# VH-VL binders against q58766: the designs that were tried, part 43

Target 1, 244 residues: q58766
Amino acid sequence: MIIMYAIGIGDNKEEVLKAYEKLKEEGIEVELIDNPKLLVDKLLDGEIDGAVRGSLSSSKVILYLRERIGKFYRASILKNPFTNGIFLLSPVGIDDISEDKNERIKDKIRIIEFASNFLKNYNIKAKVAVLSGGRLGDLGRNKVVDETIYEAEEIVEHFKGNVDIIHNGILIEEYLKDGYNIIIAVDGITGNLIFRCLGLICKIPGYGAVILSDKNVNFIDTSRNANWERYYNAIKFLIGGDFG
Key: E = the ipSAE of ESMFold2; O = the ipSAE of OpenDDE; V2 = 0.75 times the mean of E and O plus 0.25 times the DockQ between their complexes.

## First folded at step 18 (VH-VL; framework fv_dargistotug)

Design c2 (at its last look DockQ between E and O 0.91; V2 from the best seeds 0.82)
Fold by OpenDDE, look of step 18:
Structure c2 (fold): chain C 244 residues (1-244), chain A 118 residues (1-118), chain B 106 residues (1-106)
Amino acid sequence: as target 1 above (244 residues)
Amino acid sequence: QVQLVQSGSELKKPGASVKVSCKASGYTFTDYGMNWVRQAPGQGLEWMGWINTRTGDPTYAQGFTGRFVFSLDTSVSTAYLQISSLKAEDTAVYYCARHYNWEYFDYWGQGTLVTVSS
Amino acid sequence: DIQLTQSPSFLSASVGDRVTITCRASQGISRYLAWYQQKPGKAPKLLIYKASRLQSGVPSRFSGSGSGTEFTLTISSLQPEDFATYYCQQLYSWPTFGGGTKVEIK
């Protein structure tokens, strides 16, 4: 059976087509799909082995995917600028986790579990770093920051002893330098900002956002405004799972 | 005092199965991951995998999938290693060892010798 | 997997000698390296973790250093009870052990 992948093509067609052509030049067959539901259906029905949202509407594709497989999280795959490995950043969507404290903690715990399992499937040991809103020494300076610190500590306590997990404040650079490969942001806004700063401004290579769920779904979420390289990399990731 | 006590030595025929136990005491069992390490006669240490003592989720190292099964009985703070379809090359001392946050293996069982011979 | 290469594999020394064992990692592992001592018929004993942190109860004559890919275990003055096999272990990724260094009496 021939392995087939697909890229969604909505707006930003030029970039998607450029990625398509590049992949074709490499002998990689990719189907272009301009229907959000069709992309998801083909994937879940086994007609294709992996799918990239491409430039299709996020609201349409993600919503329909959620209808089909239930609640899921996303993690952006980024290249670690210090180690040349990859790390998962989550959450990265503004509404990916709850605003309720208790539910948010549960969401982050689930993210860690799913992300760890995701990496395990690639024979990678999860190294989890939980971000808070300030340095540990900042405790008491701001009640919002304090809450993030306590929340992070609670999450670490949940995984106590078993999981390679750490909370050392807001020091994401230190986490990355030490090779932590799952970065848990304070919330989706924070995660999104981190992604945009590192990926879009600093041009750290990325592969899109993977689906974190109890279901194995070979889907990568990409921006509708991404360049061809991101679409290309997403497909390449699905094909080979290249982690550097 | 922390202690890991393993079951006694085993002599098995090829094709048989063995189940080694590792009973923990002196600490909260679920606060530390449990690892299994193999050491063939006269050879070095080989990490076989680990089991999450909170969730029961096992992870097997490359080369230790299929015939090797990690399990728990948290009610008695015991971890188990089961090896099925035993082969001569499975002859080794098997150790359980706990880790904390993956920084070290600070406590080890005394080891269980499994001898597979026809 | 990350490979750890220990050197030497065998070391003959006398009581009172300064002994140095090296562990080289196939890739950077930051400081996620531990050292163990194993005597015949016994389980390994943790000596050093995080490259340089001395485990509680371990004599101060043992010390560890290094980061990245090169690590060393040093016994400042070898004692009779120190004749054993020593293993390095990385925990940066899935744990792996070095091949061991047997320290024997000269």
Scores: ipSAE 0.878, ipTM 0.941, lowest interface PAE 0.6, mean pLDDT 95
Fold by ESMFold2, look of step 18:
Structure c2 (fold): chain C 244 residues (1-244), chain A 118 residues (1-118), chain B 106 residues (1-106)
Amino acid sequence: as target 1 above (244 residues)
Amino acid sequence: QVQLVQSGSELKKPGASVKVSCKASGYTFTDYGMNWVRQAPGQGLEWMGWINTRTGDPTYAQGFTGRFVFSLDTSVSTAYLQISSLKAEDTAVYYCARHYNWEYFDYWGQGTLVTVSS
Amino acid sequence: DIQLTQSPSFLSASVGDRVTITCRASQGISRYLAWYQQKPGKAPKLLIYKASRLQSGVPSRFSGSGSGTEFTLTISSLQPEDFATYYCQQLYSWPTFGGGTKVEIK
C-alpha cells in the first residue's frame, strides 16, 4: 500500500506549498487537505499514515479529533538545550487537564504513561520530572504552592520504583540539565507559558505538538503561520522521528 | 530480607525453549522494576531489558527483541524469562535484578546457567 | 547506546595497596553511574551508586568519584576478599555495563 502523509492547508498557503514541493523532491508523498474534518477522518480511517495540521484552524481540527477519539492530551516536542536529545512538555493545551484536584492527578498519570510509551516507540528511555510551584524549602509560604508540591509528590509516589521519575520543585533548568525528557507542568496554562517562552521567545528548536492518547494517532500540530521549514520538519519527524 | 531466587540450571538442545523464573520476597514486588542480565562464559554483563512490574509492560534491549520474552505472575511475586529457538550462543548465566527509579540494581538473583549443546 | 570503557582490564596488587579503576562514558551521563563487584560464581553486588554514594553494608575502603564522562572507583587499602571483577554501569539512559576490571591479589 502507498505511504501517504497529509498537511492541512488553509491560510499561509505559500509556506505550505514550499514544504510540499520540497517533500515531493525527496520522494515523499503528501496530500494537501483544506478541510479540517476530512484531514481528521482520513488519518483515523487509515487512508493516510500521518498528518500535520498545517495552516488549518486549530479549534476545528481539535474539535473533530476529540469527537472521534475522545479525551487526549498534547505534548510539545522540544530540543533539550543542555543535551543532544529531545524532551516532551505536557500538558500544553490549556484545557487538557481537569480543574478538579483528583481528576487532574489522574490526567497527569495518564500523560506520563502515554508520553513514556511515545518515547519508547523511538527507543528513548523516559526520564520524568514533575514540576510544582516552588522549591521544596518553600513549604508553608503559600497554600497554592504547597498544594502543587503535595500533588507532585503523590504523582511521583504512584510511579516510584519502576519509573525514572523525580520531583524537586520548580527547577525545570536542573531537570533539563540532568537529561529529563518528560516534563510535567503544573497545569495546561503553565505548560503553555513554558512552551511559549522556550520555543517562541528563546527559539529552542521544536518539532510541533503530538497527541497523547490510548489510541495510536500519528498527528503533529503546528502553527498556522509557520514558515515552510516547520511544516517540512513535522512531516520528517512523523516519518522516522527525524530530530534534525 | 530482600531476596531474588531463580530456578535451577538448564541443559537444552538447539531449537528448544527454556523458561527461567525469578521469585521475589521481602518487599512489595510491584514497587521495583525487574531486569534481566546475561553473562556468557568468561564474558561481561549484558543488559537484556526490563519489565514494569506494576503494568507488566516489557522493554527489550536491541538484539533481544525476537526470541526473548519477559513476563510476570504478580500473585506469586515472580518474573519470567523465556528464550525460544535456543542457539549455542545462548549459553550463559541469566540474572534477574531489581531497580528503584533507575538509580541502581541493588538486589540480584543467584543466576541461572542455561547450557545449549548439540 | 552509551558505551562505557573501563581501564585497566586487569590488574594485580598486594594487600594494603590503593587500587584505582577508571570508567569513561561515550557521552555525558551526569552522576548516573553505579559500580558492582562480582566474585567468581556469584551475582554482582552493588558497591557505589550515583557515582559516589556508598551502598549500605559496603566497607568504607571503597569510594567513587566523577561526573559527566569520567568516573573512578577506589579501594584505599586492598584486602584479600577484594579479589573480584568490577563493573561500572550507567543508568542515565537504557543501562549499559563497562567491560569489567579483574583484580587479582599478588
Scores: ipSAE 0.702, ipTM 0.872, lowest interface PAE 1.4, mean pLDDT 91
ESMFold2 (binder alone), look of step 18: mean pLDDT 93; pTM 0.945

Design c3 (at its last look DockQ between E and O 0.90; V2 from the best seeds 0.81)
Fold by OpenDDE, look of step 18:
Structure c3 (fold): chain C 244 residues (1-244), chain A 118 residues (1-118), chain B 106 residues (1-106)
Amino acid sequence: as target 1 above (244 residues)
Amino acid sequence: QVQLVQSGSELKKPGASVKVSCKASGYTFTDYGMNWVRQAPGQGLEWMGWINTRTGDPTYAEGFTGRFVFSLDTSVSTAYLQISSLKAEDTAVYYCARHYNWEYFDYWGQGTLVTVSS
Amino acid sequence: DIQLTQSPSFLSASVGDRVTITCRASQGISRYLAWYQQKPGKAPKLLIYKASTLQSGVPSRFSGSGSGTEFTLTISSLQPEDFATYYCQQLYSWPTFGGGTKVEIK
């Protein structure tokens, strides 16, 4: 059976086509789909083996995907600049987790569980680092930061003893240097900012955002404004999943 | 005091199954992951995998998939290792060992010798 | 998987000797390395974790050092009860053990 992948093509067509051509040069066949629902339907109906959102509308594709498979989370896959491995960053969407404290904690717990299982499927042991809004020594300086610290501690306590998990404040650089491969941001805004800074400004290689769910869905979420390399890498990830 | 007590030695024929138990005491069973380690006669230690004692989710090392099954009975703080379709090469001492946050294996069972012989 | 290479595989020494065992990892493992002592017919006993932290109850003559890919276990003055096999273990990724170092009486 022929393995087939697809990339969504909306705006930013030039970059998507550039990725398409590059993949074609490598003998990788990819279908270009300009319909958000069609992309999702083909994937879920088994007509294609994997899909990249490409430059299609996030609101349309993600919403429809959620309608079809239920609630899911996303994690951006980025290359660790220190270890050359990969790490998952989540959440990265502004509405990916709840604003309610208790529900937010549950969301983060679910993210950790799904992300850990995701990595396990690639024979990678999860090393989870939970971010808070400040250094541990900053406790008492800011009420909002304090809440993030307590929340992180609660999450770590939930997993502690079984899962390799740590909370050491806001020190993401230390987490990455030490090889942690699941980074839990304080919220979607924080995660998105981290992604944009590392991926878009510093140009850390990435493979898009994977779906975190109890359902196995080979879908990579990409930015509608990404360069061709991002789309290319997303397909390459679906094909081989080379994590260095 | 923390203690892991394993079931007694087993003598099995090829093709048979064995189930080794590891009973924990002296601590909260579900607060520490449980590992299984194999040691063939005169050989080194080999990590077989682990089971999350809180969720019951097992993870098997390469080479220990299929015939090896980790399970729990949390009501009696016991972890189990089941080996099916036993082979001669499965002859070894099997250890359960708990870990804490993947920093160390601090407590081990006394080991269970499984001998597979025709 | 991460491979750990211990050296030497066998070591003959006398009581009072300084003994050094090396463990090399196939890739960087930060400080996620533990050392165990195993005597015949017994389960391994934790000695050192996080490369250099001495486990409670372990004699101070045992020490660990290293980070990244090179690690050492040192027994400053070998005692009669120290003749055993020693294993390194990494927990950076899925746990793996070194091949072991048997310390024998000379």
Scores: ipSAE 0.869, ipTM 0.935, lowest interface PAE 0.6, mean pLDDT 95
Fold by ESMFold2, look of step 18:
Structure c3 (fold): chain C 244 residues (1-244), chain A 118 residues (1-118), chain B 106 residues (1-106)
Amino acid sequence: as target 1 above (244 residues)
Amino acid sequence: QVQLVQSGSELKKPGASVKVSCKASGYTFTDYGMNWVRQAPGQGLEWMGWINTRTGDPTYAEGFTGRFVFSLDTSVSTAYLQISSLKAEDTAVYYCARHYNWEYFDYWGQGTLVTVSS
Amino acid sequence: DIQLTQSPSFLSASVGDRVTITCRASQGISRYLAWYQQKPGKAPKLLIYKASTLQSGVPSRFSGSGSGTEFTLTISSLQPEDFATYYCQQLYSWPTFGGGTKVEIK
């Protein structure tokens, strides 16, 4: 009945307040919270139904999230430039997955599971594409590239059958044209660079970053220095998940 | 050879429950997803949802939440559809069908007719 | 949900006829479409998947084409065993079926 949302308010107060007033004009009540721990606690205790980090410190909010829910990953939500849909790009934090090869395969498997469940909650069927550092015909040219190809193949074999999952090398544009909506980057650095190129340089519309975990965390991470429309759109996404 | 063999037809009164079984053979059960499809008399095919046979995690199409429950017994390669609080509108043939990578439903059970009549 | 509209709903044809059935999706689904044949009292049988790939054991007189929102199933020379109801199915998102096309003997 009473669905409550919150926006974190810190350094960029003017833009957060503009978003708050616009939401209020539309009959959407949100709580402005200036305490990172309180924001996280209210969200995870069920006192609010969704939260946007807003202009609060990223490091403090992430710290308190990890204290409460443990390991999690982040996925950027981007509009697919070839279709009317969205895709999740993950990992996008530079250190979201392990440096250790076996552990990062497990991380990517967890990301796929959590991202698929995230999409399921929005009634979207997962179509998973695992990136590697080259085309399949590039095997033998470079040991690092070969390693990423073998890792992608191992991940695909883990899910094959029940899940719509593919690896066809580095060809992200082909995956997006075919409607793949979970794109697994080679690592956090690669994912971050893809996000910066697509979202920040090419201006592909985005909806912020979501938390991927085995908990139901209705949270959007936004830039501390975003304009009011980004905070407003993040809340609107949390409410409805409207795509396109 | 791949086979999906379903349990026999059922005649039920409104308010009762039914459990349809779908026993798979001739392949590795956990390598394929299992779907349930409904066909009311004289009507078309309607996807009800699926169950991930590796994890046991079910997904229900929008109109099939609540009264419809998918489950597995992987030790005997069997999927189940349970329908509770049966209504007359539940009268249909219920099919199980497997998928691979969401490309197709290549093998189907023979169907189980469930009739709900007062 | 992605709606599939089959056309026609019903057709009458003779042995040897070329039959074309269309399936229109309410939004783009790339090539993620399958075709099924169903005879009375029987389960559906897969004919074609990924729009144009013929399932093993299906006669070559069956073919499929299309991408995006418009798809066709063609039977180049109708045989007596082909009188059945045909369904399209999209698997791009959560699966949905078309309403069916009943093909009967003229």
Scores: ipSAE 0.707, ipTM 0.875, lowest interface PAE 1.2, mean pLDDT 91
ESMFold2 (binder alone), look of step 18: mean pLDDT 93; pTM 0.941

Design c4 (at its last look DockQ between E and O 0.92; V2 from the best seeds 0.82)
Fold by ESMFold2, look of step 18:
Structure c4 (fold): chain C 244 residues (1-244), chain A 118 residues (1-118), chain B 106 residues (1-106)
Amino acid sequence: as target 1 above (244 residues)
Amino acid sequence: QVQLVQSGSELKKPGASVKVSCKASGYTFTDYGMNWVRQAPGQGLEWMGWINTRKGDPTYAQGFTGRFVFSLDTSVSTAYLQISSLKAEDTAVYYCARHYNWDYFDYWGQGTLVTVSS
Amino acid sequence: DIQLTQSPSFLSASVGDRVTITCRASQGISRYLAWYQQKPGKAPKLLIYKASTLQSGVPSRFSGSGSGTEFTLTISSLQPEDFATYYCQQLYSWPTFGGGTKVEIK
């Protein structure tokens, strides 16, 4: 009744319960909620201060969240393998940004603004890198690659000086070595693939996916089939922004 | 050609308010972020925070989240620092300084001395 | 906050001397460090940014080096107009300044 967090519990109950018990041993009270609509409603109505989707169905929870708050984007929270910090990778939902080229640029601009505000709430200054499909010297070799380069440059130009923002092509490892903490993928598919490679294959530590919107939604999306540590870490992140 | 010109020195009593202006010229005001930096007598430089000149959204350094307010009037390319409930400890020179992509603070105002004395 | 420690706090030197000022960061800041010169009653003046890039109009006797946590400002042959206080500043995160190094005539 003081400060409350919740984890959704559906399938994969054993792993969610392990996380719940570990949190309880540490004196952290968490409500387990087995109803997708109730989880979202309690969060948005202020009855709980933060929520993790847990093992509830993504389609039920995420679609209802969209119904309640409208358009939003998702960003994966990953530990930077070259620094002690984190970075946000976005978009990571396959349909988070428009297929239309002009609307896609507007989506990325909004993602940068929301991700920057998210980091500001954790007292982290945004350093933004916009990916494209090639190196800068690749202009003229491929029409699709050229389009991604021009789109990235247009996004950088939009932010003119107030924001620490760069485009230097496809070289994500260069950005991460240099401490960039908001990485803008070309689209939702490329963002999702980057996440799967870094997080699932290379096992870079992660904290789930946050909701980026103009509303203050303290919510972390997790895999329904995650191990207990993912659910536990998501709650710890919501409580104090614990990056390990 | 780039200039940041600040308002003149202020002598105030404890409890009063002051509003320091920083008028920019020679560049597109909304292309650069604007910062406020404090320097107490005989002391070093202390970043107070900044304001996004395109969005008008301020950010305050820790310790400056109360009595200090940053604002803009983009129609006259001017940034403002308002300090309320002045204390003797607020006696300092206050500078504005612009940045581009957080690479540097390349141009600074001349500073405004605010003296708070009974 | 990222803390910057300058050393020395004070030094005395003669015209023509080579002067080196160090700045140490409490965590890695890559190359995102700037150096400023401040004379009494005046605003700071940018000398160096991104650790080693000389600002336009700054004499070539000024140079900067370093990355990560250790940085230096060097004046290769001190001139009479170089007697001032020098500050480092990191811009990797929310900015912070070093405590300053006052350079005075011996």
Scores: ipSAE 0.731, ipTM 0.888, lowest interface PAE 1.2, mean pLDDT 92
Fold by OpenDDE, look of step 18:
Structure c4 (fold): chain C 244 residues (1-244), chain A 118 residues (1-118), chain B 106 residues (1-106)
Amino acid sequence: as target 1 above (244 residues)
Amino acid sequence: QVQLVQSGSELKKPGASVKVSCKASGYTFTDYGMNWVRQAPGQGLEWMGWINTRKGDPTYAQGFTGRFVFSLDTSVSTAYLQISSLKAEDTAVYYCARHYNWDYFDYWGQGTLVTVSS
Amino acid sequence: DIQLTQSPSFLSASVGDRVTITCRASQGISRYLAWYQQKPGKAPKLLIYKASTLQSGVPSRFSGSGSGTEFTLTISSLQPEDFATYYCQQLYSWPTFGGGTKVEIK
């Protein structure tokens, strides 16, 4: 059976087409789909083996995907600049997790579970690092930061001695140096900022955002304003799962 | 005091099944993941996989899929290793060992010898 | 999987000797390495974790060092009870063990 992948093509057509052509040069056939629902339907119906949102509307594609498979989270896949491996960063959307403390904690726990299972499917052991808003020694300096610290500790306590999980404050650089491959941001805003700083400013390689759910869905969310390399990398990730 | 006590030695024929138990005491069973380690006679240690004692989710190492099943009975703080379709090469001492946050395996069972012979 | 290579596989030494065992990883594992001692017919015993942290109750003559891909276990002055097989283990990824080093009496 022929394996087929698809990239959504909306605006930013030139970049999507550049990715398409590059993949074609490498002998990788990709279908270009300009209909958000069709992209999702083909994927879920098994007509294609993987899909990249490409430059299609996020609101349309993501909304329809949510209608079809239910609630899911996303994690950005980024290359670890220290280890050359990859790490998952989540959440990265402003509304990906709840603003309610208790629900937010549950959301983060679910993210960790789904992300761990995601990596397990690629035979990768999860190493989870939970971010808070400051150094551990900053406790007491700011009420908001304190809450993030306590929240992180509660999450770590939830998993106790089973999961390889750590909370060491805001020291993301230390997490990455030690090879942690699941980074849990304080919230979607924080995660998005981390993504933008590392991926868009510092230009560390990225592969889009994967779907975290009980369902195995080979879908990668990409920005409608991304360059061709990001679309290209997303497809390459789906094909080979390049983790290092 | 923390203690892991495994079931006794087993003698089985090829094709049979065996179930090894590992009973934990002296600590909260669900606070620590449980590992299984195999050691063939005169050989080194092989990590077989582990089971999340809170979730009951097993992970098997390469080479230990299919015939090997990890399970739990949390009500009695016991982990189980079941091996089906036993082969001669399955002859080994099997250890359960708990770990803390993947830093180390600090407590081990005494081991269970499984001998498979015709 | 990450492979750990121990050297030597066998080591003959006398009481009072300084003994050094090496463990090399096929890739960087930071400091996520543990050392175990195993005596015949017994389960392994944890000696050192995180490359250099001595487990509680373990004699101070045992020490560990290293990071990345090369690690060492050192027994400063070998005692009669130290004749055993020693294993390194990495927990950076899915756990793997070294092949072991048997320390025998000369």
Scores: ipSAE 0.847, ipTM 0.922, lowest interface PAE 0.6, mean pLDDT 95
ESMFold2 (binder alone), look of step 18: mean pLDDT 92; pTM 0.936

